# VHH binders against q9rw55, part 11

Target 1, 281 residues: q9rw55
Amino acid sequence: PQVEQLARQKMWNLAERFVAGESIESAIQAVQALERDGIAGNLDLLGEFIDSPAKCTEFADDVIKLIEAAHAAGIKPYVSIKLSSVGQGKDENGEDLGLTNARRIIAKAKEYGGFICLDMEDHTRVDVTLEQFRTLVGEFGAEHVGTVLQSYLYRSLGDRASLDDLRPNIRMVKGAYLEPATVAYPDKADVDQNYRRLVFQHLKAGNYTNVATHDERIIDDVKRFVLAHGIGKDAFEFQMLYGIRRDLQKQLAAEGYRVRVYLPYGRDWYAYFSRRIAETP

## First folded at step 1 (VHH)

Design h01 (framework vhh_7pa5_2)
Fold by ESMFold2-Fast, scan of step 1:
Structure h01 (fold): chain B 281 residues (1-281), chain A 119 residues (1-119)
Amino acid sequence: as target 1 above (281 residues)
Amino acid sequence: QVQLVESGGGMVQPGGSLRLSCAASGFTFSSYAMSWVRRAPGKGPEWVSTISGSGGSTSYADSVKGRFTISRDNAKNTLYLQMNSLKPEDTALYYCAKGLIPYGSFDYWGQGTQVTVSS
């Protein structure tokens, strides 16, 4: 019991370090602080218990309020959303609610010259998310909407190539969900090798690539690859999580690389982290 | 019920050609990208090629680029893979797959068609 109480207190401190506060105002202030160091922000509104169509639409409305607040503060909006949080998979008069709400969000961001990243989730949502991504790029342009590919999935190399006609902006990640060996590489070495393949192929295809990793070996390999192939620093960026390796973020920015930090915020972060801790040792 | 039936495999000598076909049913074929995936003995699955729902865009694995051509006939709900300049390394069981899913559940893959390239 005493060990449990100390774990809860430690969770509070950990969450506070890696979350940009509970309000839009605190999140905007965090982005402004990063921009003073030559680092851009990517804002993520944390959502929990989004189980009804009405709540999904309310969440989408809150994302739009964030976009408006960023613009009002002189920040070009750059926001990540999970389509499941805005209604993906829920039917509304024969149309996917997530797609309907994503259109509203992207339209508002585009009005302000901004960008929306469609976060990838577990493997069961990859197919529908990539089809919806293709639809949204067709409607709004690749300069306003991007998505994520996960190197732990066998399918990702093929998915990347299949999207080249869009000239898409893609965020490359290793992957964070527990997946079966039928769809995902079980060995870390294979995940890391496939990550390099995804990044290198996307860069060589002339597509804007977001290299989202804290792995210095991979970062160094990317630096060498772009130099060897004459790829400019305006064709890609490094992305990292808020509160993780702040020293490396500043170092890369000082070296002239584009750096963007993923900033989660919102009142629901505490419930989210509490549940995560309960599910892991 | 989604059904994918591959055909056109066989034995061929190095440098030869084969055309694979995949007959699809149980879904709106033109609304989905389609892929070819192969599995060689003792190897994991390898993505080969993908074509968009409209047929307007195609992509290929580096190992087959310039030698293989993917195409589709939406009026016949059929996917094709034209394989030229075949090499022993192309020996594998070739699967037709629905959507952007080159790997995954067998419910979205056909039974496969065997291609053997030997001298």
Scores: ipSAE 0.000, ipTM 0.131, lowest interface PAE 18.8, mean pLDDT 83

Design h02 (framework vhh_7pa5_2)
Fold by ESMFold2-Fast, scan of step 1:
Parts: sequence; structure tokens; C-alpha cells
Structure h02 (fold): chain B 281 residues (1-281), chain A 119 residues (1-119)
Amino acid sequence: as target 1 above (281 residues)
Amino acid sequence: QVQLVESGGGMVQPGGSLRLSCAASGFTFSNYWMSWVRRAPGKGPEWVSTINSGGGSTSYADSVKGRFTISRDNAKNTLYLQMNSLKPEDTALYYCARTFGSLPYMDVWGQGTQVTVSS
């Protein structure tokens, strides 16, 4: 126990670069520091092994506390959630618990003019997540809830087009899960090209687009595309991960682009940090 | 400087064949999907065909399926369109384009090469 505590403490000295602390208070302080540099925050409460309906609802309650704390600190709430963490796929009194809890979270954010991003997970959850996203946009409006499309999936370009009737806010990512070649592009060049296609098509459709990548080649291509097509800097933003390419975050903000940083926080940081270290050269 | 230059157009009889080429420069050609788009006299642009970055996946407009073949040589930075069984309806100015989807999702265009199918 003691050796494990010391190892975890030592690991935190490395992890604090990528995680905004273990508490709501530390996460709020991290957002305030970014806002002083003209950079917005996207807060993510880390969680794992949330299997019981009661724990899913408790997690949702903690997200609502985060939203309230952000508002109290003068921050417009912007929060990402995984529907699996709030009960997606669990039946509670004939309703999907994830959808029920997402409604509570989005309603609270909407009270404060805030926004909730429904994070996309592995390919098996895409259909249910997009169905629930459509339902939630119908109830709360596209200005308060968005979702994620992953360019590594063959289906994503078609999914993007199918959502145009909603005028949706979508965060475009390459994808971070290990997926089989039956559903995902195995070639990095095709993933990168499909990423550009998702971003450019979404921008041309007049939909608010979050360009979530550290890839400078893609960022430069987006800059050229918006200039060539007369798309204003108020129609999109660049998003990056906390502690990664801080130099690029500041550069883009100084150039007048909107920049938002994904800030994970909470006691379950160890799993997140381990994934970051595994991806580092 | 990003540039696309088409060539290989000309006059041909119905039932004939032509091979169009598109030379790419100023960007990493192998990272981009490419398309052929045509504009017939008095009409707007019509998408013809698309090929992915590695060349393993292709798509075609219904009007040209079975007659046209798109291909690429990434070592030569060149896109091709093999046009067989040409019809008078194929008469158009043919453009290659760097592609992010169907029209209008293309960002770099060549000057075009004229194809005329006439007796």
C-alpha cells in the first residue's frame, strides 16, 4: 500500500503536465490560466469501471457540480462526457440511463449558456451515440450539445452528411481506439485525408466545426481552406490536449484563431496518463 | 506552389479512346485523394471519378461506369483517366482536382484539357 502510494505520487509529478489535477477546484484554476492566454477550456471528468446505475448517476451528479463550479467562477461551462460513464446501454425503469443522465447534464449547462460535447468511443457505440445525439439536439438545440466524429472510421463521412439537418457542432478527431480494418482505415494517409474531408465538408455546410488535432499539416490545410472559401474565424476552432504542443496552442491564439484545450481531471488520471505516455515518442 | 496540369485531350470519333494525365506539383501527392471533374458546353461541372491516396479505392459517376478507369502513379505524382467507348455526351473540358469530397469539396484545380467526341 505504502510503496504503491509512493509510486503513484512520483508518477503524478510526470502526469501533472497532462492532467489538470484531481479536483474541480484545480480544473477551474487550469481553465482560468488558459483563459488569461486567450485559450478556452473543455473540461473532462476522468472515470473508469462505472458499471452500476447508481455510480453512473453519481458521476453525472459530479459533472453537474463541475458545471455549477465553472459558472460560479465566471467561466461559461464547456464539458465533454462519455455516455458510457453516465449509463448508456443500461436500462433504468424502461429508459436508457445514459440518455436520462445526459439530459440532466445538458439542461444544467444550458441554464448557464454552456455546451456539452458527447465524446465518441469505440465503433460499437457509434450508432447508439448518434441516435441519442439527434434526440438531445431536438430537445436542447445544437448550440448546447455536440458530438464527435472519428476520421479513422469508414462510416464517418456518411454520418457527417446524415446529420446536416441538425446544423450540428461536431468535434473532428482522427480516433484513439484500436479498431479492426473491417471498420477503420489501416493506412494513416487515408485517416488524415478523411479527416480533411470531414472538416472541409462540415465547414462548407455552414456547421460549427471543432478541429481537434496536433497535426500541423492538417492545421495549415484548414487555414488555407477557410481563407480560400471565405469562412470566418467565428465558424470553427482548433482543439488540442492539455500539456501537448503548448507552443502551438499559444501561436494559433496569437494569430487570432479560436483555441480550446481538452482538460482531463479527477482521481482516475492514471489510466489517461498511461495512454499519453504510450503515445509519446 | 500547389499546381495541377492536365493533358491528353483531343478530338476522337465515337467509340474511340483517350488517356488523360494530370501532373501534380507543390504538395505531397500521395497524401491526397484526387478526382476528375468535367464541364460540358452550356452546363455546370459534373463529377466523373475519385481515387483514394493509395489507389486501392475508386468511385465513378453512373454515366461513365464500365467505360472510364481512374488510376494514379504516386512515384510520378501523376493522376490518369483512361476513357474507352467514348460517346458524344462525353464532350467536355476535363479537370483534375485535389479532393475532399464531391463537388464543391475540392480546393485545387487545373486549367483543364478539352475532349471532343465527334464524327
Scores: ipSAE 0.000, ipTM 0.214, lowest interface PAE 13.7, mean pLDDT 87

Design h03 (framework vhh_7n9e_1)
Fold by ESMFold2-Fast, scan of step 1:
Structure h03 (fold): chain B 281 residues (1-281), chain A 119 residues (1-119)
Amino acid sequence: as target 1 above (281 residues)
Amino acid sequence: DVQLVESGGGLVQAGGSLRLSCAASGFTFSSYWMYWGRQAPGKGREWVSGINTGGGSTAYASSVKGRFTISRDNAKNTLYLQMNNLKPEDTALYYCAKSIFTPGYFDYWGQGTQVTVSS
C-alpha cells in the first residue's frame, strides 16, 4: 500500500549508505565510483527466502545478467552468491540444483576473466558448501571461484588447512549468524584470536587471502605481519562492507593496500539494512 | 577517455639497457596500480612488473627480477620501466596497463612499444 510505500521511502533515505540501489545499473555505477578511488567492488544481489527450484534458477539467471552487465561496463566481474539462493539442497534431475546453477554462474564469470565468491552461511551448510567448493575449483580453477571461512567456528582452522592442496582464494570473516556454543566461540576475544590465526596461516601458506573486517586492531596486526614476513601487497586484500568505515577504506587504498567493498543491491534490501542498523546503531 | 601511450622501445644488443615510459591520461593516475606486461612473438601476454598507487611497493615476474625496475611519477602521470642486462628472451611488445590492483585484472592497456634484443 501507499502507507507501506511511504515507510519504505523514509527507510531508503537511511539505507542508501549501505545498499547500492535496487538495479543492476545502479550497482554498476556504484562500482565505477569506488574504482575511481582505487577501490574494487564485490557485487552481491540481495535475495531473501528463495523457496522454489524455479525461483532459484531465476535468481541465478539474474546473477548471470549482472556478470554480463559488469563486463559490458568494462568491469571485471567479481560477484558473491549464497548457494542457498541458487538451490543448494534442492534436487533437480538427480543433481543438487545449487551446484548446477553455480556451474552456470562461474562459467559465465570465467568467460570474462571474473571471480565468484561462495558466501558461507550458518554452520549447518559448511560441510556441503566446502564439498561443492572443492568440486567447483576442480572444474573451473581457484582463480575463478573462492569461498568464505568464519573465525567464530571451532572447525574453521582445520577446514583452512584441509583446503591447502587447492591453493584457494578465501575470504576470512568473523561470522554473522547466531550460532550455538557447541560449534562457535561465545567469547569475542577467542573469535578475534582465531581470525588472526586463519589469516596468518593462510598468508604463510602462500594463498591469496581476503581480510574482511572493519576491526582496526586486526588490520594493524595484518599490516605488521606481512611486513615482518616479507609478504607483498599483491598476496592479499582488505575487504569491507559498503557504507561502513568509508574513511578507513580510503586510508588503506591511499597507503597502497588493495581494498574491495562488498556491495549489496536489489529490491530485497530491507532485511540487509535492518541487520546493518542492528550492528552499527 | 582513458589513454596509455608507451614509448622508449627499440633495438638493443644483449646485455644492454632501455628505459620505457608510459604517459597516462583520462583517469586519476595516482588511484590505480600500474603494470608493465609483454607479449613475445607466438606467445600469450605475460605480466612483467607492478607498482602500487604510491610507488612504495613493487612486484616482478621471476624472469625479470633483479634486472628490471618499475617506478612512477604521480605528478607527471607517468610510469617507467628501467630494463638492464637485457636478454634475447626479453624481445616483445611491451605495454603498460591500468588495473584496480590485481595482475591480470587489467581494465585498460596501451598499444605497446616494441623491444628487440639481438644476440
Scores: ipSAE 0.006, ipTM 0.248, lowest interface PAE 10.0, mean pLDDT 86

Design h04 (framework vhh_4orz_3)
Fold by ESMFold2-Fast, scan of step 1:
Structure h04 (fold): chain B 281 residues (1-281), chain A 118 residues (1-118)
Amino acid sequence: as target 1 above (281 residues)
Amino acid sequence: EVQLVESGGGLVQAGGSLRLFCAASGFTFSSYAMAWLRQAPGKRREWVALITSGGSTDYADSVKDRFTISRDNAKNTVSLQMNSLKPEDTAIYFCAAHLSFGTPYQYWGQGTQVTVSS
């Protein structure tokens, strides 16, 4: 209706700082603008309500188009996907569709020397996602596929240690889903302390670590930790969200740290932005 | 062995001009984006200007319309032309290099001092 159209138009002026537009072209232009500041991009195609096998495969095809467009523009592809959006848990011809589609996506990225991060979702998907991650690392190598561990989950320290045989690239996040206290720390202080444990243990194990947080206290603790333990700036990177703490992003890059920004884009930005406003008064 | 060596710094009066050079060796220069950053005493490093491998340029608001970055791939050199200099431009200027996507500021020079008198 007209009310929704007017609201969408009015919200775009606020949303444009957090979303890299609606098209592949606008997303690529946003990555190029970040690269001028010495900051890398992590492209995320926004997908809402991926509910059928056909739509999951169509979404995977669109991710592959993004990878091809990034390569054509001279950008080394780095893309995040949710396995649920490409069919995880849906059977097609005796196989998990998400695994089948992830293989297609990772194979295309690997052709161009690129990387795919398998985003972690709610706690019910952790077991299947980590098993599929292990399978994909075995097929493509840890230099082309990574995944996410969430510090709000009690299980994450054990999960991190269990993956050391793969020498994996892991993005460490606090976690963004509503989880029950049976699986997740209720208190922020415990989540933050577990975040430090995950990052420090992963770095000491010699594994490439993506420190995905805007929390300056944690960032400063990581800086101190790597200096104290002789860990080079080529062993990790800081990751942040597009439009959040742009000042800090530029400062870290100027100090010689690797910085990567998560860039959501796509036609489904309105739902994404609306949820962000609701969570952050 | 990768090297970035800056030159062209010095003393200049307000309103004057300086041209900084950065000579690169040990890597495929034409494939890298080149940047200039600066650090004043007691302050954090500040990004100043960038030129991509394709020749596109970008500038910090504080130097826009006064500074011009350029490159010469045949000589493996990046330059920064600094016009209408202000005392606030006083800093050590660093040359830095990065590949696109995934490798922000991999290589750094040692810096060259620029001092602007009022």
Scores: ipSAE 0.000, ipTM 0.128, lowest interface PAE 16.6, mean pLDDT 85

Design h05 (framework vhh_4orz_3)
Fold by ESMFold2-Fast, scan of step 1:
Structure h05 (fold): chain B 281 residues (1-281), chain A 117 residues (1-117)
Amino acid sequence: as target 1 above (281 residues)
Amino acid sequence: EVQLVESGGGLVQAGGSLRLFCAASGFTVSRNYMAWLRQAPGKRREWVALIYSGGSTDYADSVKDRFTISRDNAKNTVSLQMNSLKPEDTAIYFCATLPFSYGHDYWGQGTQVTVSS
């Protein structure tokens, strides 16, 4: 109704700094603006709760359209997806739908020299996501598909080491889900220290490392580490969120570091935003 | 990384008042949107108040005219003044910042507010 329309307009004023618009066109324009400043984009299509096989496949089709549009605009596609949004855990003719749809998405990105990051979710999806990541790297190559490790999980150091045979591209994050103390460090200092361990070990292993943090202490520690160990600026990148610390993004790019910004976009931003507030475990 | 730490919760009788504080690090509150959210036992989280970067505010219908959100730019802190408290205001109160995106929602640990009848 009209009250809902007015609420959506007001909420856009809140979200507009952090969302690259509702359309593929606006998202691509936002990436092009970043590229003028020497900053790359990582596009994330926002979706509301996706609960059926048909909706998961439609979402995958929309991701493929994004990849095609980025290529048409002269941008190397770099896109993040959640496997749950494309059907992970749903059976379709004896196969995992998320894996089937991820193959379609990665194959399209690979045609254009692009890259797909498999976003990590809560701890209950880590095992299946890492197994599917291994399968997809074997099929498409580590230069076209990556995943995420979360430093707040006790298991992440072991997971990182277990993947070294793949020479994987991994985005290191602290983690943002509410997790029980049986699986996650409850103390921030331990999370931050484990983040450093994950990044430093991955860099020393010769694996491409995405340092996804706004924490300047950690960024400075990474700068010192790579200098001390002779690691080139082509072996890693810093990643940050759209609309957060734009000054730091430009500073790092001006210093010659690779910088990539995560850009959420899509018509479902309002539903996503509202639902996140209302939902609890 | 963004970090938020809440304080100021406690036990209070119906009709009383409490002031909650949120100390922020890793970003500047005067340049960001800040929100207070709550979760009562057995219920879903709901937002109760927010303050825009420009200083304007919005409130959920359940708390309007009773709660006031404010910002101290010098201390990088956001506060929630809660007046005329009701038993149904009993909840864990969380400070949050935007964006509310996949894996990038920034929440504090929360502070418990209990309102007795």
Scores: ipSAE 0.000, ipTM 0.218, lowest interface PAE 13.8, mean pLDDT 84

Design h06 (framework vhh_8ghr_2)
Fold by ESMFold2-Fast, scan of step 1:
Structure h06 (fold): chain B 281 residues (1-281), chain A 120 residues (1-120)
Amino acid sequence: as target 1 above (281 residues)
Amino acid sequence: EVQLVESGGGLVQPGGSLRLSCAASGFTFSSYSYIGWVRRAPGKGEELVARISPSGGSTSYADSVKGRFTISADISKNTAYLQMNSLRVEDTAVYYCARHFYPLGSFDYWGQGTLVTVSS
């Protein structure tokens, strides 16, 4: 019927605060507005479920168009991708399609001095994603490819340490997927404590750390930690979601901290927005 | 001003060895400077095979070369080396020496590249 269509129309009135529109042009405009306030962008083309090899390659082509458009607009490309959206786990001529398409995307970003973050998904993809991350860092350099570790997973502290040989750029997140207690902390307090451990250990190891949280207690703890350990403001950044705590984003930038905002855009905004509402009580 | 000059490439048989050198001039190795070896073969993407912090002593290797290649540096000579053992046909590539700084790093200077051909 029409009930769901009307609900989506009403949801767009809320979502327009948190999604940078449906087009590359609107996304570029949103990044330029942030850059005027000293805040960088991380562009994310929405499309978590792409079901065929041809669609995965078309999605990768659209990400490359985004990278080219950012460069043409005078923006250093910084883009997040989900490997599942570009074919991870699908075979093409004896190679993982996601890895093949990720190479194309990262090569284009590197051409423009840019950066690609490989978003982490559910726990079943951690092993393959970290394996592919290691391969891609070896091919392109840690200056052009990063990935994500999730503090809700028991394994993440060990994973972080195992990657130190790469000097990797890692975005630390709490985690957004429903996971069983066999692999993930069920209690928020344990997730938050493990988040601090991941961030502090990564900073102490001398690795570029993206502190992706809106939690002011954690942000304050990070501020105190870097001051106490002589870690410069050029060794890490705070990351937040578009439209969330804009006041805090501006405050941190004014204090001289690096701030980057995750900017989702595209026609598939409804699913993204629905998950964001569900996660936050 | 800043230059990285590679040497030591050439033609070898599978199972052979080569030692690449990267002579740096116009800057001094520091605690945050890194020298990386990046290779590119025809039809393949670029691969960072090894990296060293000459002053800090840390090293890292791509899984494809771990156990076979050894990166080292002589601070007094301002030179980094890549010892390549047990060479395979798939190691055939142009090898570039590049400087970067981490955690605040990007590759900012590159050598001209040296060709390594492993034939059989």
Scores: ipSAE 0.000, ipTM 0.105, lowest interface PAE 16.7, mean pLDDT 85

Design h07 (framework vhh_8ghr_2)
Fold by ESMFold2-Fast, scan of step 1:
Structure h07 (fold): chain B 281 residues (1-281), chain A 120 residues (1-120)
Amino acid sequence: as target 1 above (281 residues)
Amino acid sequence: EVQLVESGGGLVQPGGSLRLSCAASGFTISYSSYIGWVRRAPGKGEELVARIYSSGGYTSYADSVKGRFTISADISKNTAYLQMNSLRVEDTAVYYCARGPIYSFGMDYWGQGTLVTVSS
């Protein structure tokens, strides 16, 4: 009864640093606050692996409402989705439901000049996600849909090169799932080394690169790399998580770099909050 | 050194109750991980029966035990509990206390297990 509500409220007092509230309105307000500091938002409606087709479509409808609300507030919609949350792998009338729902979401974003990032999940979803990414880029253009590559996976350098014909916008991350050593580097030094390779190769290929890390050594290496190779500040951006290293976010923006903050919201915030505390106590 | 030690198992009749305890050492129960109770019965796979995001936070239960089992945590004692009521013969299993980080889909530390036998 009441004790459940009190527990959630106490946890929200800790979580509000990392989560932009439970509503679209609070998420929009958080993006507007960032934009006053010259920092862009990447909006994420929290929800991972929804099990029913009806709930997947309902989640997609809520993402579309978010896109409409961002546009109405004068914000260019930039939204991340997990294909598992909108039905990837579920058949609906002979079609993949995740692909069908992703098309609806991207079409709405494109209507407003916006962008959808297809978040990468665990290694078992990489093949299907990259295949669906190629399909969606072909239908909507690389300026409206991007995806994620994870440097902890052995396969990611090859995947990056295989996508060059699309001139893709890719968000480079280290990776957040526990993966077996058969598919992922077990040593952090190798993950960090491969992260640099992914970023540098993507930048050299002339592709828009999102450098999503709080690691200052990597950020400094990227800064030196782009200067040495004559790569402009309009060819890439730094991305960070809401509530983490706000000082560094503002510093990079003040130095003239593009900065975007991944900004989660929604009623499923508890799992996200717990991951943030585990990484950054 | 991280360690989870279960206690409270034993023999009980159908309809009875038991409370399992999981004493944690080497880490403080916190919001950044969950404590779960996983059971394994002869001829069955492992089943996650209850989970708590520690510090008296959010809880979840398997359908097989919902309404009968209650998971809780006492931060001052750094201990998690599983209160098992209205026990059935099919609840007979070895019960393991396990810690799972929220950032992974697996459990990273396991106790040794405690046997619960429900029989007439």
Scores: ipSAE 0.000, ipTM 0.117, lowest interface PAE 18.6, mean pLDDT 84

Design h08 (framework vhh_7w1s_2)
Fold by ESMFold2-Fast, scan of step 1:
Structure h08 (fold): chain B 281 residues (1-281), chain A 116 residues (1-116)
Amino acid sequence: as target 1 above (281 residues)
Amino acid sequence: QLQLVESGGGLVQAGGSMRLSCAASGFTFSYAMGWHRQAPGKQRELVAKISGGSTAYDDSVKGRFTISRDNTKNTVYLQMNSLKVEDTAVYYCAAQIFPGSTYHYWGQGTQVTVSS
């Protein structure tokens, strides 16, 4: 145990800036600290790859506990989930387990006036995730469930347009998976240009847009775009990662923009990082 | 702030071997790391990636290249064997910090030239 305790302490020292602790309590305290600065939270329960239906359902149960705890603490629940972590692609009782568990999670959030963002994963899951997103918007409303589009994918501009009938809340990201050039722009300049196209088109369509980037040039371009087109500050928000550019987060909030911070937390931060280190000595 | 620095590129003869290194600083762990390459006039393509103990390779390099990782140093390596003139490219290291993260970090690239 002493060796494991020392390893955990060492890992936490490098992760502590980017992770809102191991527990629901620490995550809620982190959100409350942000709210004192006029910044909202988007809570993400960290999980390693979940390989069994039972574990997927347990993960969904833990997300529901988070939603209940946020409500009890006076916080409107806003939570991101990965459908793969709650069973997307696994069959249970003739239904996709991920869809079944997502319904439970969204229903609980909706009960408290909250919101669930369906995180986008690698390119192989885009089609099924967008199909399930459409289903869930139909059942719960676009005010309670959103999803993510990734500007590094060639397909994303078309996907954005195809969803306009839903008037969807979309979180725009550059993309984080290592993708082949057959599906993703390999050059940063193309990714950044496509990011602007996604954001500007979504804003122009009258859809709530989450601008998730730390890139100040893009942020400045968005500020100019909304001013030039008469788009109000209630039609979009800036989103950033916990521990990254805290100064910029506070600056934007002080300027009257909506700002939300993605806060990963959970015991699996240690398990996840420890497994990665152990597997490749 | 994460920085990726590639090293180990250069000139090598066809049939030879070369090892590329990519050191990450500013954050001592990443969820996944990989190598991409871009030849003159072509699009950048994925060569190899590693996430924990799992590896994946492009068909053109499978059996010749091996990706490995030293998480103590947060360094990823690409061992390139049986090099071909067609492997000539700028090789880029890439890192993903967390699953689903909005951050995608790229190194500046290192040139590999394979002569006949």
Scores: ipSAE 0.000, ipTM 0.260, lowest interface PAE 13.1, mean pLDDT 84

